# Ledger of designs, part 41: VH-VL binders against Non-structural maintenance of chromosomes element 1 (nse1)

Target 1, 232 residues: Non-structural maintenance of chromosomes element 1 (nse1), of Schizosaccharomyces pombe (q53ek2)
Amino acid sequence: MEKERQDGLSDKHKFILQYIMCRTAGVDNEQVRELVQEQYGETATVEDVINELNNSLHNFDFKIKRVQDQLDGRLTLHFQNLSGDPVSQMATPYPPVQIELMRKIIEWIMKCDDYQYSLTTLQIQKLSRKEMGLAPSVIESHLHTFERDGWLRQREGIWTFTNHALAELDAYLHNEYESNLYECNACREIVIAGYVCDCGYCLHVYCCKHLAHVNCINCNTPWANATVIGRW
Short names: E, the ipSAE of ESMFold2; O, the ipSAE of OpenDDE; V2, 0.75 times the mean of E and O plus 0.25 times the DockQ between their complexes.

## First folded at step 18 (VH-VL; framework fv_ciduvectamig_arm2)

Design m03 (from j01 with heavy chain S37N, light chain S36N; at its last look DockQ between E and O 0.54; V2 from the best seeds 0.00; counts 0 for: pae E 2.3 > 2)
Fold by OpenDDE, look of step 18:
Structure m03 (fold): chain C 232 residues (1-232), chain A 126 residues (1-126), chain B 110 residues (1-110)
Amino acid sequence: as target 1 above (232 residues)
Amino acid sequence: QVQLQQSGPRLVRPSQTLSLTCAISGDRVSDDEYAWNWIRQSPSRGLEWLGRTYYRRKWYDDYAVSVKSRITVNPDTSRNQFTLQLNSVTPEDTALYYCARDQGIAAAFLYYFDYWGQGTLVTVSS
Amino acid sequence: QSALTQPASVSGSPGQSITISCTGTSSDVGGYNFVNWYQQHPDKAPKVLLYEVSNRPSGVSSRFSGSKSGNTASLTISGLQAEDQADYHCSSYTTSSTYVFGGGTKLTVL
């Protein structure tokens, strides 16, 4: 590793930090690994660099967080703001109406029926019209903005949180929607794609596949009988 | 670079409490990417995992069944360290004790110990 | 949790290949691919050689490889060198969210 400057970070570390920060939707762990190896050689690890960065970032209430995709286990790194309200302090400033809409969408996702943790475009339009008086075309525009900025993802008209959103909203979701969320017993992260056994044991799809693909670890009930969390 | 520095008494009397401290540098004990472990080693039993503590919006603890009734692993965020308390010790608890870091539950199934303390030989004797 | 089973000792000549076995149960070695191997020299803390059966951390020689079949994991050291003389420990994560270690194997390079 390069010797740290007086400010506690080398130029290479700062470069890596900038690389991560510029990718608001997150960056693949392997890409960062390649970058680290390019900068410091093959013996350098992403972990070491990230630890050193986080040591400095901690003083500013920032953190680089590693997020595992709930379906396929893909690892991504995210620059996370740990201070304040993440919805109000988004990297991209939104008008008040869009901030409010985002808050509402978060609420609707978290409180949706049958553990879906997702909404259709039509549902969002209906709810937004009802509660905010917004026209469908306006909602569509805002949804595209949220998708562009890495907060929401859409698949076949179904909207849910991105990994970046989950990372940024982690504290917010726990504080505001504690009674509406599930945590994975394996990795302790919020579950929006997974299974919950009748005994209460909960796993991400990926965690289930790798740790207990057949039966619940807690009660030995087949996962085939478990409740599915999310649309995936 | 991450360093773990152990401290504590090396001699404990039977029935008393064994107490060790592991000071962390380069990481935070409350970092949600890591778990903080105690492991001991003896000629008779080899390496034995005792327990761990880690932070994920709240503190979690896992303990080995063999010592679960007697063990407490506590974080100290103010001093950036974590401790081991083992109650009601017997000569069988004589061992070289290590603190160690892992990234298991906390970080994407990396269930191995990558950094270790220097070790502390603790002898239980009257 | 009972310790994993390793041979007490193994030996080999320089340049040879040796294998160390680690046998557990369906709740540990056989249950998951979370078997790790550690190298420990005298008066030193263990150092990770392999994680998740066969993955090498940065800085670990390609001479070290791992495999698993059923409840038994294996560490293979190819091109044995004098510096490889050490104790080797296997470990596994368990279904109970705990770790279990093997009894350790002393490797002597003749």
Scores: ipSAE 0.435, ipTM 0.790, lowest interface PAE 1.4, mean pLDDT 90
Fold by ESMFold2, look of step 18:
Structure m03 (fold): chain C 232 residues (1-232), chain A 126 residues (1-126), chain B 110 residues (1-110)
Amino acid sequence: as target 1 above (232 residues)
Amino acid sequence: QVQLQQSGPRLVRPSQTLSLTCAISGDRVSDDEYAWNWIRQSPSRGLEWLGRTYYRRKWYDDYAVSVKSRITVNPDTSRNQFTLQLNSVTPEDTALYYCARDQGIAAAFLYYFDYWGQGTLVTVSS
Amino acid sequence: QSALTQPASVSGSPGQSITISCTGTSSDVGGYNFVNWYQQHPDKAPKVLLYEVSNRPSGVSSRFSGSKSGNTASLTISGLQAEDQADYHCSSYTTSSTYVFGGGTKLTVL
C-alpha cells in the first residue's frame, strides 16, 4: 500500500474521491479500478484506495459504499452522507412538499402488502390524494424528478428504490423500518428483490442463483416454495 | 498499508484456552468492507480455516464445523484488534496460527486472504 | 469438513509449464466459482495467486493461470522459474459459509 500523506489524502486520492462524488447515481466498480490503475500503476488495487479514502472519510460521517445489484450482481460505488437526516440530504434541492412526498413514498414502499416493496403509479396517486391531497399532475411531475435524479426507478409503471437510494437510505431503513425489512443471509444487505424461505433464510435473486441449491440450505425446503420478495 | 501483528503465548497446557491477539494497522476492525479470520497450519492437516468475525451494521461470525463448539473470535474496536479463543485444547491443536483479512463486499462469499499476520507457533503440551 | 484433494508433489524444469489439480465435490469446487490458489515459500505466510478460479490480484504474474472443469480446479504455471519452488494450496467456499483447503502440493523446480 502507498503511504498516507500528513493530511490523510494524496492528490491522486482526492481525484478518485471527486470522480466518485460527481457521479451521484453511482459509478461502476471496474471504471474506478481502471482509473486507479492509471493513477497509481498496474499493481494498485481499487479496494486499497477505497479503504484509505474511507478511513479519512469516517471522521466526517461520509463513506464510499460498494453496492451489489440484487438481480445481476454488478458492483457500483456510491458516495454516502451518514450524518443527519438522509431523506433531507437526498432531497436537498427539492421544495418541502416534495421532500414530504419522498418520505411518504419510502413509507408506502416499506409497508406495502404481500412483500412487494414497490408501488404502481396508480397506488402512488391514490395514496398521495388520500394522505396529502396532491393532484395527479403534481405526482407525475415529482415522480419524474425522482426518476431523473436516480432515487426511484420504474418498469411498466411499477416504482421502487434504485441501488443509489438503497445505499443512501441503508441506516434510515434499518432504524425506521426494522420490522418491515429483510436482509440477505449471504451478503447481509437489504432485500427488495429476492426470496425468503419459511424458516426465515433470505437471499437476493443474485445471491440465490450463486448459492442455488434446489433447497434452502438452512431447512432443506425447496426454493420453489419460498415467498418472493419484490416485483422484478 | 495494512499490517496485522500477532501476539500471544507460544505454549499452552492441554485442556486450557488458547488465546491469540491480532492488532490491525492501516484499517479498522469495524471496516464494513472486510472480514477478520484465523487460519492455522500443521504438518498433519496443512492449512485449516478456523473462523472469522465481521461488521455489517452488527457483528457476525462464522466458524469451521471442526472447531465451532470451542472457538470464539472477538473484535475489540477500542484497541483495533481481534482475538482467537480456542477452548479445551489438545496436542492436536499444536500449529502455526495466522490471522488474516479477507477482501470482499459480500463477506459470506469469502473471496481471498490479502493480508496475513506473521504467524504464531503454538505448542500444546503438558 | 470436506477436504480438497491435491497431489502431494509435482516437479518441472525451468521454462516448462506445470499444472496442479484440486479436486472437490459438487458441494464446493463443483458448485461454486470461489476457488482460490495460494503460494507459500518456506517460513512465510501464504500469498494469494488466484481467486474465483482464474482472477489474478494486482502484482501476480500472468504466468499463473487457473481453470475449472466439473469438480476439479487447476493451477497452471507457465515459464517455470526457480522462485516458483514452493507449496501451493487450493481453497474453496462451502455450503456452510465456511472455507476449506486442499492438502497442499510441493512444487520442486529441477
Scores: ipSAE 0.535, ipTM 0.775, lowest interface PAE 2.3, mean pLDDT 85
ESMFold2 (binder alone), look of step 18: mean pLDDT 92; pTM 0.940

Design m04 (from j01 with heavy chain A107P; at its last look DockQ between E and O 0.48; V2 from the best seeds 0.00; counts 0 for: pae E 2.2 > 2)
Fold by ESMFold2, look of step 18:
Structure m04 (fold): chain C 232 residues (1-232), chain A 126 residues (1-126), chain B 110 residues (1-110)
Amino acid sequence: as target 1 above (232 residues)
Amino acid sequence: QVQLQQSGPRLVRPSQTLSLTCAISGDRVSDDEYAWSWIRQSPSRGLEWLGRTYYRRKWYDDYAVSVKSRITVNPDTSRNQFTLQLNSVTPEDTALYYCARDQGIAPAFLYYFDYWGQGTLVTVSS
Amino acid sequence: QSALTQPASVSGSPGQSITISCTGTSSDVGGYNFVSWYQQHPDKAPKVLLYEVSNRPSGVSSRFSGSKSGNTASLTISGLQAEDQADYHCSSYTTSSTYVFGGGTKLTVL
C-alpha cells in the first residue's frame, strides 16, 4: 500500500521511473521485474507498474516503451520523449557538427543499398569527408561518443542503430524516410534485422522464428528464399 | 486497476445492427501494448472470438472469418471506449457478449485476455 | 461447432487430480505454444488460469498446471476443491492472427 502524493505517483513508482530514466540505453525487463517484486512483493507485476507510470506520463508526452530485440526477442525498457524533434532532442548534449553528423548517419543508413541498414567505419569516413569535410580521427571520436551514449552499435566496424535509437527515432524515421523503411507485419515495428518476401511481407528475425512461419503467410513462398534485411 | 464496463441494448431485431460499447478505466484504448477484443458466448458454440482493434501508429483490426463481412470494432479515444458493430444479425447471433483486453500483440506476444467486461446478453428475435 | 475440442464434462472428488484436454490443429494448438485456459463460474466472466500452455498469472494457485503434446493441450487441477466447480475453456492463437476457443468443459466436484 503506497501513500499517494500530489503528482498521483507513489514514492515506489517514482523510484522505478528514476531507475529506468537513469539507464538511458535501456534496462532489461527482467531486472525491472525483480526490482518491482522487491518493492511491492512477489505478486506484483512489472506490466501493472509500467502501465500506471505510462498513464501518468502520457499527460507530459513521455512514455516507457518496451522494445523487443529484433534478433533474440529480449525485452528492454526505454524512457521516451514523444514531443519535439527526436533527432535534436537525442543529440542535445552535442556540438552542432556532431548533430549534423548524426542526421547524416541516419540518412546514410536508411538509404543504404542492398537492404543493409548499416555502414562500415570506412563508408562513414568517406561520406563524412565528402559531404562534411571531416577528418577520419574526428569521425572515430564522434562514433565512439555515439556508441557510448547508446545511439549506435558496431560489430567489427559495421555500424547501425541500437534498440534505444530505433525507439527514439521511430516517428522521425517514419516521417522522413517512409519510402526507405520496412515494417514487420507481425509487430508493426521498423525492421533492420529480418526478412522481406518478394511479395513485400516482412518480419523481424525473432518474429519469424517466434511465430514459426515456414512460408510467407501472404504468398506461401518459403522464408528461406526471402531477401535478408540487415547484417547480423 | 483496469476495468471494462459494457453498455448497449439487450434486444435487437433480425437484419438490424447489434451495437455494444466497452468503456475502459485504468488504461487508454490507444495504449499500444494492448489490443481490445470482443468475444461472445452461446450454449451451442461456447466462447467465440469475434475481432479486435489496436493502435500502432495507426489503427489495425483483426476479425474472425465467420463474421468478417459483418463486423466492425471501432476505437473512440476521446471517450476511452471501443465498440462492436455486427450488421445483419440473425437469431444465431443471440449470445452473451464480452469485451476484453487482449495481450496478444507485440512486444509481449502473450496471447490471452486479462480483463473482461461484465457481459451483455443480447437476444435477436422478432 | 467450436474450433478446439474439449470434453463436455468431467468430475472428481475433493482432493483428487483431474485433467481436461483441448485438441486443435497444426494451425493453432499444434503450431504454437499460445494456449490459454480460463475458469468461469456461473454468471461470471471468464478468468485466466494459464497462458503460453503452462504459465500462471500472479494470484493463480499452483494447483493449476498445463502441458501440451502435439495438437493437444491439457489443464490439470490437483487437490480438487469445491470452489473449482466451474466451466473451463481453452483458447489458442492461430497462424491467421485470430483466436479460437474450445467448447468448454463443465467440472463437477462430487
Scores: ipSAE 0.559, ipTM 0.808, lowest interface PAE 2.2, mean pLDDT 88
Fold by OpenDDE, look of step 18:
Structure m04 (fold): chain C 232 residues (1-232), chain A 126 residues (1-126), chain B 110 residues (1-110)
Amino acid sequence: as target 1 above (232 residues)
Amino acid sequence: QVQLQQSGPRLVRPSQTLSLTCAISGDRVSDDEYAWSWIRQSPSRGLEWLGRTYYRRKWYDDYAVSVKSRITVNPDTSRNQFTLQLNSVTPEDTALYYCARDQGIAPAFLYYFDYWGQGTLVTVSS
Amino acid sequence: QSALTQPASVSGSPGQSITISCTGTSSDVGGYNFVSWYQQHPDKAPKVLLYEVSNRPSGVSSRFSGSKSGNTASLTISGLQAEDQADYHCSSYTTSSTYVFGGGTKLTVL
């Protein structure tokens, strides 16, 4: 690896940082790996570069965080602001009405019935009309913005958090919705896609797959009988 | 690059407490992507995992059953280090002790050790 | 938790391929894909070679590969080199949220 400049980061490190920062929804770990290898050679690791970057970023309350997808385990890197209210921070480019709508959507997702942690477009429209007086067309526009910016994703009209949103909102979600969230017993992260056994043992879909067991390790009940968390 | 530097006494009397410290550089003990473990090695028992500490909005600890009643792994965020305390030691606790980083990625751990300390030989003898 | 079973020693000539086995139970090697392998030279700390049975960290030679069948994981070293002479350790995560190691294998390059 290149020797660090007096400012603590080499030009190559700065380049990599810029690459990650420009991708607000996160960047695939493999893409960053390729970039690191291109810059520093085959012996260089993403981990080493990220550690060095984070060492500098820490002083500014920023961090590059690795996030693994709850379903398939895909790794992405995310630039995170660790200071303040993440909802307010993310809303810097948003008008107040959009910030409020985002807060409401977060609430509705977290408090939705049957552990689905998701909402249909129609549900969001109805709730938004009722609580905020927003027209359906306006809601659709805002949802599109949130999707574009990497906070929400939709599949067949069903909306939920992106991995980026989960990473950024982690502290917020735990602080505001502690009674409404599940944590994975394996990795201690929030579960929006997973299983919860009757005994309370909870795993991400990916974590469950990796553990490769048929039964709950806590009570030995088959996972087939577990409650599904999320709509996926 | 992450470095782990171990320190502590190399001789402990039976029934006393074994104490070791692992200083971390290039990373933070409170990093929510990793865990911090103690492992020991002896000719008779090979490598043996003892326990770990890690931070996920709060601190967690996991311990091996064999030492659970006697072991404490504590983080020190102010000094960016973590410690091992093993109470009521016997000659069987004589070993080369390592601190190590447990590689983890949210929302999953990868369950391997990527960085190790230099090791500390601790002898339990009267 | 009992240690995983490894052969005490293996040997090979330069250029050959050797395999080291690691046998556990359904509570560790057979139950999960969290098997890792480590290389340890004299007076050095272990170095990770493989994680999750067959994944190589960056910087690890492609000469090292891993597999698992049933309760047995295997490390294969192809194109054996003098520098490969070392102790090799397998590890597995367990259903008890602990780690278990093998007894270690001494590899001699003839």
Scores: ipSAE 0.498, ipTM 0.816, lowest interface PAE 1.1, mean pLDDT 90
ESMFold2 (binder alone), look of step 18: mean pLDDT 92; pTM 0.946

Design m05 (from j01 with heavy chain D31S R56Y; at its last look DockQ between E and O 0.53; V2 from the best seeds 0.00; counts 0 for: pae O 3.9 > 2)
Fold by ESMFold2, look of step 18:
Structure m05 (fold): chain C 232 residues (1-232), chain A 126 residues (1-126), chain B 110 residues (1-110)
Amino acid sequence: as target 1 above (232 residues)
Amino acid sequence: QVQLQQSGPRLVRPSQTLSLTCAISGDRVSSDEYAWSWIRQSPSRGLEWLGRTYYYRKWYDDYAVSVKSRITVNPDTSRNQFTLQLNSVTPEDTALYYCARDQGIAAAFLYYFDYWGQGTLVTVSS
Amino acid sequence: QSALTQPASVSGSPGQSITISCTGTSSDVGGYNFVSWYQQHPDKAPKVLLYEVSNRPSGVSSRFSGSKSGNTASLTISGLQAEDQADYHCSSYTTSSTYVFGGGTKLTVL
């Protein structure tokens, strides 16, 4: 009975999986929680359903990743293919020049000075002209495409990765830019919005606020003195 | 459903290594959603967390300061289990040992133990 | 030995409500929402009743509730039943990246 369902997925599990797969930019965790409660009852948990799905999906090199927003802590669920080149998968619908631009933007974000992990529109335009010979109007068009498709986000002309892009690029960033990235000591995720203490202890904005600690727990230096990561 | 089944010897001589095994069903020791902890219980000290292992892009371990020099927690992905090794034991290490699934990775700030093994009473005596 | 302070024992009659306290410091109970509660019957492993102060996992009766004020967390059991007779442990994650437990409270149902 229930033992035999552990060898395969129920129709309800398949429905939840399809719901998440159809929403490629990610699904709010609370929307999935509501769906799980509708399908299984009020006592069912999203965590158990997602874990059961992932135990099955692992055999096919897929997973559902929970992603926490670095500023406000909102959780989204993302269906991932673990078996491919993340940059190629991310850029599959684009012509070669846009693929190369995306690869360069990733590099420029990861290697930017002063812990910014973000670039202004002007910085991208200048670097693109210098390194690729692209005109500013072409860059504006490509940036709008990347924003529309959910790979980059901007605030007041400052561009960085979306949560969707961070999830898709996770392995790539760790493999190609390990010396350039910071990981949160609370949750082990890449930090592009957070704090790093002089001792190296690093937290997302949300994780730091959630811990409600005035000083770094590793060295007792006040967080007010920490280096800010990102522009937020 | 997740179940943890413990095994190992119940009598260990002083200065030897205490070794316990926790077999996992309904989950994977290599899952990047959970950590795998050892906790012990004695009348004099109550419950005491000893350490954990977990996979998140690579293997990590964390150990209680009081035992850090003597403890190792090892995963075994082929058998889907994890082990406790506690070196150089003394009679003060006599306790009821539990393994437990630790929520301290996948959902940030969910630091609790949702599934526990059945417990193994280990006596350290000459 | 215990970093968190619980009363050694409490008693109540069937149908009554009782409260078990768990007092720590600003480095654990007071500063974080990482308090959890465990029920342990004789010769059995602990079973989680509450996490994050007040959240009930699937299958835990709504008779169990939790709260926190300052450095003290509380477990309240309403409508006491004979099956509630057990040991109750609180725990917290700490600013030193460790887990700490209370000394335990023996609940007797009269």
Scores: ipSAE 0.399, ipTM 0.729, lowest interface PAE 3.8, mean pLDDT 86
Fold by OpenDDE, look of step 18:
Structure m05 (fold): chain C 232 residues (1-232), chain A 126 residues (1-126), chain B 110 residues (1-110)
Amino acid sequence: as target 1 above (232 residues)
Amino acid sequence: QVQLQQSGPRLVRPSQTLSLTCAISGDRVSSDEYAWSWIRQSPSRGLEWLGRTYYYRKWYDDYAVSVKSRITVNPDTSRNQFTLQLNSVTPEDTALYYCARDQGIAAAFLYYFDYWGQGTLVTVSS
Amino acid sequence: QSALTQPASVSGSPGQSITISCTGTSSDVGGYNFVSWYQQHPDKAPKVLLYEVSNRPSGVSSRFSGSKSGNTASLTISGLQAEDQADYHCSSYTTSSTYVFGGGTKLTVL
């Protein structure tokens, strides 16, 4: 790899960093791999480059985080702000009302009944009307903004966190909603799509498929009897 | 580039504690992307994974069943290193010991060793 | 945990293809797709060749490939070269969150 400049990063590293930073929803690991190989040759690894970047970013409370999709295991890289309140320190500044709405939506998702970790548009509208006095049209506009900016995704009117949101909100979710979250016993990440066995053993959908599709590793109970986490 | 440099005594008496240190450069022992493992190699047993330590919101340790009662793997964040302690050693613990970086945590859900130390031959003899 | 089973030695001529097997149990090789292969030259530390049965890290030659069927994983080296003479080790992650290694295979290039 190219010698680091006195500032600790080569021009190629800076380029890669910029590439990742400009993609606010995250970037596919394979794309970054291709970029790294293009810049440094076939012997260069994403991991080495990311480590070097993170060594520098650490001083500024930033990090490039690798996230595995909970359903299909796809790896993406995300530029993460580790300082302060991630909701208040979004890359795109939101008006106070939108920040508050986002906080509420996070809360509603995390406290959702039956391990759904998701909300319908109607639920969000009802709750927002009740708690914030917001009109449905306003809610729709804000939801669109959150979706556009990579915080929320919707499928057939059901809203939940994106991988980017999970990456950015990781510390926040642990701090604010510890009693309401599950962690995967395999990869230690928050589970919003997966299974939890009666014994308490929890796996992402992807992790379950790869580690134990049939029975719980902890108690040998069939996963068919496990509680489903999330709507997917 | 990540480098692992091992240090420690090469001769240990039976019933004593084997202690080794692995100094990390180019990475941090407190990285939430990687685990740090000890592996040993002998002609009789081949390669044998002993245990690992890693940080992900908190510190974790995993140990092989064969040595679980005698082994401790500890991180040292101040010196950016991790250590191996193996208690009550016998001649069967004579081996070439390696420290290694493990890709088997968090999103690095790959479960292989990508960087290795230079190895330390430890002989257990009276 | 018992070591994975590998042949003690294999040999081949330059340009040939050879295969090294690694047999485990349903708790390791047969349970997961987390099999890795390592090459080790004399007086050197092991070097990873494959992970997750068949994936190559950056810098590893395409001559190295891997597969798995049941409880047996296989490493295939095509276009055998003199530099391939080394010891080869398989490894698998286990259901107990541990690693297990094979006994190792000595490859001689004739």
Scores: ipSAE 0.043, ipTM 0.650, lowest interface PAE 3.9, mean pLDDT 89
ESMFold2 (binder alone), look of step 18: mean pLDDT 92; pTM 0.946

